# Designs tried in a protein design chat: VH-VL binders against q8ixk2r445to577. Part 140

Target 1, 133 residues: q8ixk2r445to577
Amino acid sequence: FFGMLQNKGLTDYCFDYNPPDENQIVGHQVILYLCHGMGQNQFFEYTSQKEIRYNTHQPEGCIAVEAGMDTLIMHLCEETAPENQKFILQEDGSLFHEQSKKCVQAARKESSDSFVPLLRDCTNSDHQKWFFK

## First folded at step 5 (VH-VL)

Design v4 (framework fv_traxivitug)
Fold by ESMFold2-Fast, scan of step 5:
Structure v4 (fold): chain C 133 residues (1-133), chain A 119 residues (1-119), chain B 107 residues (1-107)
Amino acid sequence: as target 1 above (133 residues)
Amino acid sequence: QVQLVESGGTLVQPGGSLRLSCAASGFTFSDYWMSWVRQAPGKGLEWVAYISSSGSTIYYVDSVRGRFTISRDNAKNSLFLQMNSLRPEDTAVYFCARGYSKGYYFDYWGQGTLVTVSS
Amino acid sequence: QSVLTQPPSVSVAPGKTARITCGGDNIGSKYVHWYQQKPGQAPILVVYYDSDRPSGIPERFSGSNSGNTATLTISRVEAGDEADYYCQVWDSSSDHVFGGGTKVTVL
């Protein structure tokens, strides 16, 4: 699968990775932004290794969650996906992070009106359901 | 060259209505998100409304929600702002602004059109 | 809604460096854009996505964003840099938020 990873509950919102510049393509938080249908920073690939890959630039980035954290950050991809980079896109649209046993939810940042994907307990909410366009 | 030309600004009484227009040229209008941004005399910039390239996604600042309607006509390269139930605090220069490909920022602005709401 | 706080004014001598701050809770996790506006004119974009410059904007303009403060830095300031400067973020699913503006005076 590849394309824009869109939220079912926030239908106008897509996964977006917009690095500050090309020299800083890793280490920043994955955000949600208005789906614009033009690919670019909203173009992701879901791989057979259960990675969500950002491959607009080289080297390719892979979404990861660090231990104890709930934010999704961009790391460099590895030949064998580490556990913190594995997400199961389930039949119901839930995006399940295997290592933490939590689901990716469209949620507001702490003390902010901005939406970001965050790990939350799985609740079957439409805000936890995702699909590729 | 990219050009945005606003029109329609005038003096209106409180409670009145007014429609602003923005004529776009020099680019493929249907590819861009568009916004209205206003500036009260001697004050700062305030975003008012945002519309997607297709016109299907629309957002408003809370203070104008239910009173203002943003719309576009891609065949005519035009952006509109229908303003109803106008209040004195709506007095401002209204700018038409182009959102770049991601819509996060405004790369081109029109010259603005002045709306004065006063009795 | 989030509020972006800018100092109302900054004074700087020609050839020196001006720094305009934009304060906001967790602003370092958002992308900040900066606009220059001269009296009677429309704003122009001078820095976007924290630190990128549009074509035609001098390298003297730079930006940074970390923690609770974003900063626009103007090095080797010229008289023509006198203007009001605004920071801006997309702060929610529906909002573009501008700071209150900073008047830069070159004295």
Scores: ipSAE 0.007, ipTM 0.540, lowest interface PAE 9.9, mean pLDDT 84

Design v5 (framework fv_traxivitug)
Fold by ESMFold2-Fast, scan of step 5:
Structure v5 (fold): chain C 133 residues (1-133), chain A 119 residues (1-119), chain B 107 residues (1-107)
Amino acid sequence: as target 1 above (133 residues)
Amino acid sequence: QVQLVESGGTLVQPGGSLRLSCAASGFTFRDYYMSWVRQAPGKGLEWVAYISSSGSTIYYVDSVRGRFTISRDNAKNSLFLQMNSLRPEDTAVYFCARGYSKGYYFDYWGQGTLVTVSS
Amino acid sequence: QSVLTQPPSVSVAPGKTARITCGGDNIGSKYVHWYQQKPGQAPILVVYYDSDRPSGIPERFSGSNSGNTATLTISRVEAGDEADYYCQVWDSSSDHVFGGGTKVTVL
């Protein structure tokens, strides 16, 4: 699957990656932003290795969560996907991070109405349901 | 360390043409979206045009579309704005601005170059 | 096209708090960025993504964004904070939209 990764509960929000440093494509947090339908920073690919790839730039980035953290960050994709880069997109739309046993949830950024994807205990909330568009 | 230096602003008669340049240094120019933002004397900021890193994606504010052309030369670290069919309402200081996060906002600005369109 | 509404001016005494609002329909669902411009100078970015600060911007500058109003807050105002302040969003039409600007006067 590929396209814009949109939230079911926050229907106007999509995964968005804006590298904050001109010399670094990786190491920074994935955000949620209003879906604009133009691809680019909102275009992701879900692979057979259960990776969420950012293919707009070379080398390709893969979303990861480091041990003990709850934020989604961009790492370089590896030939063999490490466990921290594997997300199981379930039939109900939940995005399950198997290494941590948590689900990706659209959650508010501190002090604003803006949203970011964070790992949270899995619930049946629409804020934890995602689909490619 | 990051620097943007605009040049080319001058007095032009209505209907005339002018080309503005912006020289970039202190960063990897080819990796950034770039914009032109203008400010009429005593007035607020108005975004004019942006261009993607590769030059393949370009957008203009409606009032200049068809008259202005934004372009870039990544080998020379330069941004350009070709302005045709100039009108008195185009009188403004024109700023070169670096678009951060794929152009969502502007983290560095040049000092601007004044374009006056008057007879 | 989004329209961003700012008050034309705000007066504040030294050491007090200035609040500059940026109004827009459902602006809380957009990321708002703030710029400071002193007379004769280029704008500088002071707050981005609603509440983040660039390196070099003092902690006195903070931002919030909820519902139909984004706010730039300048705590413990200093004379050097006197400037024009602009809010800005990138909207779904691929346009950058600036507010009309607010002149902050430290009296």
Scores: ipSAE 0.014, ipTM 0.643, lowest interface PAE 7.3, mean pLDDT 86

Design v6 (framework fv_traxivitug)
Fold by ESMFold2-Fast, scan of step 5:
Structure v6 (fold): chain C 133 residues (1-133), chain A 119 residues (1-119), chain B 107 residues (1-107)
Amino acid sequence: as target 1 above (133 residues)
Amino acid sequence: QVQLVESGGTLVQPGGSLRLSCAASGFTFSDYYMSWVRQAPGKGLEWVAVIYSSGSTIYYVDSVRGRFTISRDNAKNSLFLQMNSLRPEDTAVYFCARGYSKGYYFDYWGQGTLVTVSS
Amino acid sequence: QSVLTQPPSVSVAPGKTARITCGGDNIGSKYVHWYQQKPGQAPILVVYYDSDRPSGIPERFSGSNSGNTATLTISRVEAGDEADYYCQVWDSSSDHVFGGGTKVTVL
């Protein structure tokens, strides 16, 4: 699967990653922003190794969650996907982060009314349901 | 090093036409949204136009729509702004600015080229 | 709404904290980006996505955004921070909107 990762509950919001320069593709938080339909900084690939890859520029980035954190950040992809970069896209649209046993939820950004994807306990909430558009 | 170099700004009479150019270097030009942002003497920044990376999608601020045309040549790493029916209110320094694919913000700017529309 | 309101000027003593506000209807639901511009020079991105800093921008620069007001905070202000500062958002009409700018004077 590939395309824009859109949230079922926040219907106009997509996964978004737009780093400030071409050599800064790692270390920044993945955000949610209004879907623009053009792919590019909202274009992601879900791989057979359960990675969510950012393929817009090279080197390719892979979404990860650092130990003890709940924020999704961009890391460099590795030859063999580490556990912190593995997400199971389930039949119901949930993105299950295997290492933490938590689900990706569209949530309010800290100290803001803007939104980001965060790890939360798994529920049936539409805010935890994602699809490629 | 990322560089954006504008050229073409000059004195033009009202109703005249002018073409601005922006030469880009130090990055893969075809991967980026490009915008023109202007600044009237002593005033603030005003976004003018954006062109997406392939050149297929273009947006303008209302005040220039129908008069200005933004275009790009990815093979030559160049951005252009064709300005027609110029008005005194178009007097400004015109900046070439790089945005990422969504164009939400501008990370690199040229030094600008001054366009003066006066009789 | 496509209007962003900034105070025209802010004066701050060296070593103190400057706060530049950017007001807009429900601006907290949008991402705000901040630019620094010195006379005769091109703008430089100093804060993006409300609170992130580009490489090379010192930690003294920080941002926040909530409700109807976004704020750029410059801690331990230095003479070299004297400049005009602009906030910017991308709105739903596919338009980029800049605030009117705030002149920060360090004296």
Scores: ipSAE 0.000, ipTM 0.570, lowest interface PAE 12.6, mean pLDDT 84

Design v7 (framework fv_traxivitug)
Fold by ESMFold2-Fast, scan of step 5:
Structure v7 (fold): chain C 133 residues (1-133), chain A 119 residues (1-119), chain B 107 residues (1-107)
Amino acid sequence: as target 1 above (133 residues)
Amino acid sequence: QVQLVESGGTLVQPGGSLRLSCAASGFTFSDYYMSWVRQAPGKGLEWVAYISYSGSTIYYVDSVRGRFTISRDNAKNSLFLQMNSLRPEDTAVYFCARGYSKGYYFDYWGQGTLVTVSS
Amino acid sequence: QSVLTQPPSVSVAPGKTARITCGGDNIGSKYVHWYQQKPGQAPILVVYYDSDRPSGIPERFSGSNSGNTATLTISRVEAGDEADYYCQVWDSSSDHVFGGGTKVTVL
């Protein structure tokens, strides 16, 4: 699959990656932003290795979760996907991070109306359901 | 203490113009989205327009687009609604409302100002 | 475009529970906010983000939102709860959409 990765619960919001420098694609947190259907910041590819790739820039970026953390950050893609970069998109729309046994949830950032994808205990919440548009 | 005070409502002939004002106090005005919400006599609430912190993002309900202009003056803590080509169906109490969480909901409202469009 | 449907009126006895529904296609995927308006007064926010309460709003007010229906629940209803209640969402079209309102009468 490829395209905008949209949340079922927070319907107007999509995965968005907007690093401050277009030439430096790694080290920044993935956010959620209003789906606009254009530009490269919201275009992702879900691969056969269960990666979520941001490959509009070179070198290609892959979403990862650091050990002990719940935030999604952009890392460099590797020839063989490491466990921290594997997300299983299930038939019910859940995006399951196998290494942590947690699900990606659209979450409100503390004290603000900014939204981010975070790892949370898996539930049947629409905020944990994702689809490619 | 948050306070919003509307003014400018009056009787206007169809096709006329009117400017509403909202004076804000008790908070940092430039940190908030602001909206106008109206209510026709005996009817429900209808959102009219909103404006972002800096005034760079503005949206209108379709029925007033091209006729109404929302604006703000952050230095004077004031919100405005310029209404042109007024129609009888624009008759309503107009509320100034403070948008919270980038305007998703309204946590404080003014008392409203009545606009009557009639001959 | 989103259309939010509320019953025009709800009657409830003092001390009982009132439930005001807000119907909309896939409304459970949106955040619903609720306002109380008494005659001649400005609306006040009573529930926001589906189930949160502003400071000063009694615990008797609660909210839920799933599927196609959001609900404002007022438990142990008092005479002072008589008012019109409106649900509201922010739509992807950058519009705020209000329900038609529900008049709650305590009998």
Scores: ipSAE 0.000, ipTM 0.520, lowest interface PAE 15.7, mean pLDDT 84

Design v8 (framework fv_traxivitug)
Fold by ESMFold2-Fast, scan of step 5:
Structure v8 (fold): chain C 133 residues (1-133), chain A 119 residues (1-119), chain B 107 residues (1-107)
Amino acid sequence: as target 1 above (133 residues)
Amino acid sequence: QVQLVESGGTLVQPGGSLRLSCAASGFTFSDYYMSWVRQAPGKGLEWVAYISSSGSYIYYVDSVRGRFTISRDNAKNSLFLQMNSLRPEDTAVYFCARGYSKGYYFDYWGQGTLVTVSS
Amino acid sequence: QSVLTQPPSVSVAPGKTARITCGGDNIGSKYVHWYQQKPGQAPILVVYYDSDRPSGIPERFSGSNSGNTATLTISRVEAGDEADYYCQVWDSSSDHVFGGGTKVTVL
């Protein structure tokens, strides 16, 4: 799968990554923003290693969640995907983070009504359902 | 260090044409959306046009559509704005701005170049 | 077309807190970005994605965004903070909207 990773509950919102430049692709939080349909910063690839890759820059970035955290951040991709970079995109659209056993949910950002993807206990909420467009 | 340097601003008569240039350095120009944003004397900022990193997507504010053409030359790290059928209300400082996150916001700006449309 | 409303001016004493509002219908569901412009200079980005700060911007600058109002807050204001401040959103895939600007005077 590849394309814009859109939320079923917040139908206008897509995964979005805002690295400071091509030499500093890692360490920043993945956000949600209005889907624009033009790819680039909203273009992601879901791989056979269960990675969500941001392939528009070199070196390639892979979404990860650090132990004890609930925010999605960009790490460097590795030859063998580490556990913190593995997400299972299930047939019902849920995006399950294997290491934490939690699901990615469109959630309100602190100090804002805007949304970010955060790890939450898995529910059947449409805010936890994602699809590529 | 990121630098954007505009040039080409001058006095032009109504109905005239002018081409603005923006020279970019300190980053991989071909990876970024670029915009022109203008500011009339004593007034606020107004977005004018943007162009995608490849040049495939181009958009204009309604008031300049059909009169202005934004373009880029990635091999020369240059952004252009061709302005035709200029009107007095086009008088403004024109800024070259780097679009970040697909141009959602502007993280670096040039110093601007003044275009005056008057007789 | 979306319209962003800012107060034309805000006066604040040194060391106090300035709050600059940006009003827009359902603006809380969009990300708001803020720019500072000093006389004769280009704008600089001071807050992006509602509350994040670029490297080099002091922590005295903060933002929030809920409902119909986004706010840029400048705490412990210094004389060097005198400037025009603009809010901005991308309200569609192709459109950038700036607020009218707020002149902050430190007096």
Scores: ipSAE 0.024, ipTM 0.668, lowest interface PAE 7.1, mean pLDDT 87

Design v9 (framework fv_traxivitug)
Fold by ESMFold2-Fast, scan of step 5:
Structure v9 (fold): chain C 133 residues (1-133), chain A 119 residues (1-119), chain B 107 residues (1-107)
Amino acid sequence: as target 1 above (133 residues)
Amino acid sequence: QVQLVESGGTLVQPGGSLRLSCAASGFTFSDYYMSWVRQAPGKGLEWVAYISSSGSKIYYVDSVRGRFTISRDNAKNSLFLQMNSLRPEDTAVYFCARGYSKGYYFDYWGQGTLVTVSS
Amino acid sequence: QSVLTQPPSVSVAPGKTARITCGGDNIGSKYVHWYQQKPGQAPILVVYYDSDRPSGIPERFSGSNSGNTATLTISRVEAGDEADYYCQVWDSSSDHVFGGGTKVTVL
C-alpha cells in the first residue's frame, strides 16, 4: 500500500512529515495535518517488512518509536527492518506497533489543539483506524 | 547558507507592468515551494502567491488573481512575479520566501524589493 | 479570508516575559507559525508548528495554541528582542494568513 495515510475518526487529517531541513530528514516527529491530496510530505509507503516509509527524499526515512516513548519519529531505513520500525496494518484499520503492543492514535499535540500520531493502548476507537488514500 | 535575493522593484504608474525576480542559492531550489509575500509601507505582511516545486500548482490571493503571474526556472534557481494592471494598493516591499515542501510556513526570506505604484 | 487578531503593541521590561496573542476561530486546530521582523530587515521564523523552534532561535522563545488563541511567549526579554512579531496559519488548502503584527517594545 502507498499514498496518504488518513485517519478514519479525524477524516480531514493525514500523516505528514515536513522537517525544517531537507538535508536532515531524520530525528523529527511525524505530525498530522489537513489532507491536501498532493502526496509529497503526506506520501507514505507500507512495505512487506511492515515499515511505514517516507521516500520523498534520499536517504529514505522509516517511522520508528523508541523504547519507552509514544511519539513517532523518523529514522533511517535499514536493509532488514528493526523491531521498533515495524507496524502491523490490520484488517480493521488498526496500526499496531508490535514491539510496544500499542496502537497508533490521532491525539492532541502537547501544548496545542493540533493533532499528532501517538502510541496508545489499543481500543476500537475510530481515532486508531487508518487507511491509505 | 540559504540566500534569496529579490530585484526589479521600482516606481511605476497605475495600470503599468513590472517583473520581479528572486535569485536563490545555497539549497536545492527545485525541492521547495516558493512564495511572494508583500508588506505595504508601515503595514503588516500579506501573502501574494505560491508555486509548487515543479511549477504545476499555483495559487494567488484574490486581490491579484488575473493580474499577477508567479513562475519559476528551476535550471536557473530563479523565481519570478509578473505584475500587470498595477494599482496604488499594490505599493509594497515584495519578499521572496521559501516554503518547506508544501509551504505550510516560510523558513527563509529575502530582504525584499520595493514597488511603488504612483502617478 | 480568515482574520487573525494580534494586539498592536506589547511593552515589557528587560528580563521579564512578553506574551503575544493571536486570535482566530478554532485556531487551535491549525498549526501556527511566528515570525520576528526588525526595522529594515526581512522576517525570520522564530516558532513553527505551534511550539517548535528553528536552529539558532533561543529557548526563551516558546509557543502554544489552544481553542481560539495561539500565544508566542518570550521569556527573559532582551533589548534585541524588540521587533514586530507576526503569527501565520495555512488557513485552507492553499491560503496563508498573517496576523496584523505586534510591536514589542523593551523598556
Scores: ipSAE 0.013, ipTM 0.653, lowest interface PAE 7.7, mean pLDDT 86

Design w1 (framework fv_axatilimab)
Fold by ESMFold2-Fast, scan of step 5:
Structure w1 (fold): chain C 133 residues (1-133), chain A 126 residues (1-126), chain B 107 residues (1-107)
Amino acid sequence: as target 1 above (133 residues)
Amino acid sequence: EVTLKESGPALVKPTQTLTLTCTFSGFSLSTYGVGVGWIRQPPGKALEWLANIYWDDDKYYNPSLKNRLTISKDTSKNQVVLTMTNMDPVDTATYYCAHRGYYDSSGYYKSPFDYWGQGTMVTVSS
Amino acid sequence: DIQMTQSPSSLSASVGDRVTITCRASQSISSYLAWYQQKPGKAPKLLIYAASSLQSGVPSRFSGSGSGTDYTLTISSLQPEDFATYYCQQSYSTPLTFGGGTKVEIK
């Protein structure tokens, strides 16, 4: 699948990656922002290797979670996907991170009006359900 | 190594405006996800958060004090400035600035205040 | 805003003791919780972030646990340098709020 990865619980919010420096596209956090329907920084591809790719820039970025952390960060894609970059998009919309055994949830950040995707224990919450649009 | 240092007046009279400067090294406020906050502590009392500023110039204020506080940054000088108007004796406290980093590249959410300045004591009296 | 209730406000302990400090949030904060140590006349020092992650350089006798609204800081075997005031802090939403502090003093 490909497109804007939207949250079922926060219905107006999509995965968004907008690094402040185009020369350094990796190493920054994926955020949630109002869906604008134009692709761009909100366009992601879910691959057969269970990667979530951001391929608007080169080299291509792949979403990863480092050991012991709960945040989604942009890493360089590899020819064979490492375990920390594998997410299973399940039939119920859950996005399961294989290495940590946790699910991606839309969560609040410091501002009450701002949201970010974070790893949380898997629940049946709509905030943990995602779909491509 | 990350270091921060507060500077400003040690004595302020009631009704005056307080201006504090945080000068730092070992990081840049142009780095994605990085922020600097101000926290104060009256003698013998608990810590109270005042304001945060981030790489993207996004600003957050304690609502109890928002109409009195202004936070700004000069990324080229590695400085963050906090201004507080209409000072009162109850504002007597040690004022700290602190780094808000990330432990991966995730930004400021869950990020605590991981490095603190030594603090500067501000006394408000006539 | 989220109120952080810390208990006890003070405790007396001996070197070698296991010390437990608790922090309760007025609403769920999803592990957006840090613990700080403050010695007299000094700035706070980060011990634990994300409720249970040990800051680099902090001794392993310090540990954090908890979820939802209830969180705990444990010192498994108190050392002389651990006599200090400890604060919890939530970063789930603004305003960022701290607990009232727990003073750990020598028995």
Scores: ipSAE 0.007, ipTM 0.550, lowest interface PAE 8.7, mean pLDDT 85

Design w10 (framework fv_axatilimab)
Fold by ESMFold2-Fast, scan of step 5:
Structure w10 (fold): chain C 133 residues (1-133), chain A 126 residues (1-126), chain B 107 residues (1-107)
Amino acid sequence: as target 1 above (133 residues)
Amino acid sequence: EVTLKESGPALVKPTQTLTLTCTFSGFSLSTSGVGVGWIRQPPGKALEWLANIYWDDDKYYNPSLKNRLTISKDTSKNQVVLTMTNMDPVDTATYYCAHRGYYDSSGYYKSPFDYWGQGTMVTVSS
Amino acid sequence: DIQMTQSPSSLSASVGDRVTITCRASQSISSYLAWYQQKPGKAPKLLIYAASSLQSGVPSRFSGSGSGTDYTLTISSLQPEDFATYYCQQSYSYPLTFGGGTKVEIK
């Protein structure tokens, strides 16, 4: 799958990666932003290795969650995907982070008027349901 | 259109647990970006925020009271419940629940408490 | 915690007067500020959000301004129904915090 990764509950919002420096694309948090339908910073690829890959800029990045954290951070992709970069897109639309046993949820970032994907305990909430558009 | 109403005991003894229920209409707490908060006001004093719960079950508590507070929701009943343990006379106050909404479909902007319940007076006394 | 300092604590004014109430945050709150009006025995009512946006149904004599740490609520021509206590509130960071209130009394 590839395209804009959109939330079922927060229906106007898509995964978005907008690094402040185009020459240093890794190490920053993945956010949610209004879906614009143009790809670019909202274009992601779900691979057979269970990676969520960002290749709008070079080198290609892979979304990861560091141990003990709940935020999604852009890392460099590895030839062998590490466990912290593996997400299982379930048939119900949930995006399950295998290493932590948690699900990706659309959430409001209270320190700002922004939305971010965060790891949370898995529920049947539409805010934990994702699809490629 | 949006209405909220608090209910609970008017008198609580020291050390007891207070349970307040906010029943609302005109909105759903399953709607993205919507939240409900609890605010209290001791007689003649300023407003003090207690806790918020959001559409995605995200919860926030005033750190000064966090070990005493629990907030939960029942979206099918249009209710939000606040529980506060170990009540003390200084907790005597009018308790309000309020809607916290988002004002712009392009984003969520500076969420105020735009609609408030009438408040319920809770007196903590022996 | 972000401290909200509101001034004055009280003021006396006459119908037709211009009233200004100020609110100062202990750090920048990027216009995440609301103003509320509270009449005795009643719940607060939202007047202004996002520092300067007037809530639907609120009279145009109410206005808000400011940025960063310093914010002002202005009532351009005080009416009898405006005698109340006013509160500012920041929503930039948890915990949400209110100012101490400003009581507007009839002179």
Scores: ipSAE 0.007, ipTM 0.574, lowest interface PAE 9.6, mean pLDDT 86

Design w11 (framework fv_axatilimab)
Fold by ESMFold2-Fast, scan of step 5:
Structure w11 (fold): chain C 133 residues (1-133), chain A 126 residues (1-126), chain B 107 residues (1-107)
Amino acid sequence: as target 1 above (133 residues)
Amino acid sequence: EVTLKESGPALVKPTQTLTLTCTFSGFSLSTSGVGVGWIRQPPGKALEWLANIYWDDDKYYNPSLKNRLTISKDTSKNQVVLTMTNMDPVDTATYYCAHRGYYDSSGYYKSPFDYWGQGTMVTVSS
Amino acid sequence: DIQMTQSPSSLSASVGDRVTITCRASQSISSYLAWYQQKPGKAPKLLIYAASSLQSGVPSRFSGSGSGTDYTLTISSLQPEDFATYYCQQSYRTPLTFGGGTKVEIK
């Protein structure tokens, strides 16, 4: 699958990667932002190796979760996907992070329109359900 | 169970810097979605929020006091520290630290302050 | 900043009475509202979160309702231990803000 990765519960929000400096494409957090329908910084590819790839910049980035963390960070893709970069998009729409045994959930901090995807215990919440548009 | 306890000086002179430590148990600030905040209450007055810090080290400050406040955490010691500069008698209050967590099954951060420390009274006087 | 206005600032009621406290936000807060009880000399205790969800361990006589800008805390049958000051708090926008409090005095 490829396209914009949209949340079922947080209806108007999509995975978004907008690093402050386009010359430094890795190391920043993936956020959620209003879906704009134009691809670009919201265009992701889900691969047969269970990677979520960001193809807008070169070299290509792959979403990862660092040990002990629960935020989604952009890393460089590897020839063989490491465990921290593997996500299973399940039939119910949940996005399961294999290494941590947790699910990706849309979350909002109280003061902002800033939303982020992060790892949580798996539930049936619509905020843990994702689909490509 | 979740417990929090504030510690710091009971008396502070005008212009000095106040440093308060919140020591907690029953949760970790390495746990996703968890935060700790500071709230104060002058004698006989309403509650006033000061600052929050979250598991990912994200920090929020009350804008009316932002230039005076610094919040930090030491996750390994289960501590959150609040520093407030240029203390004034009007800052005399009971200072509380409190836990924040997720309270909405949908994943929105609607979390209130669900567990509070006992509070520490800080008097600012010459 | 979102201003939270509580009404009344104080009230007196008898044991067994139904007590309603109101909280009005200066703008819509989409149910990002909590209610706290504070007894003299003690820290606040969470009663209600997300406008209407009862905190575990809180007696069922407490309930919250409302949406948009207008919210209410109801105590269906006031008990002697309910003497306290009650505060509403919004978490929709920073700064997080509290109402001025409602002091409930038992007659």
Scores: ipSAE 0.018, ipTM 0.599, lowest interface PAE 5.8, mean pLDDT 86

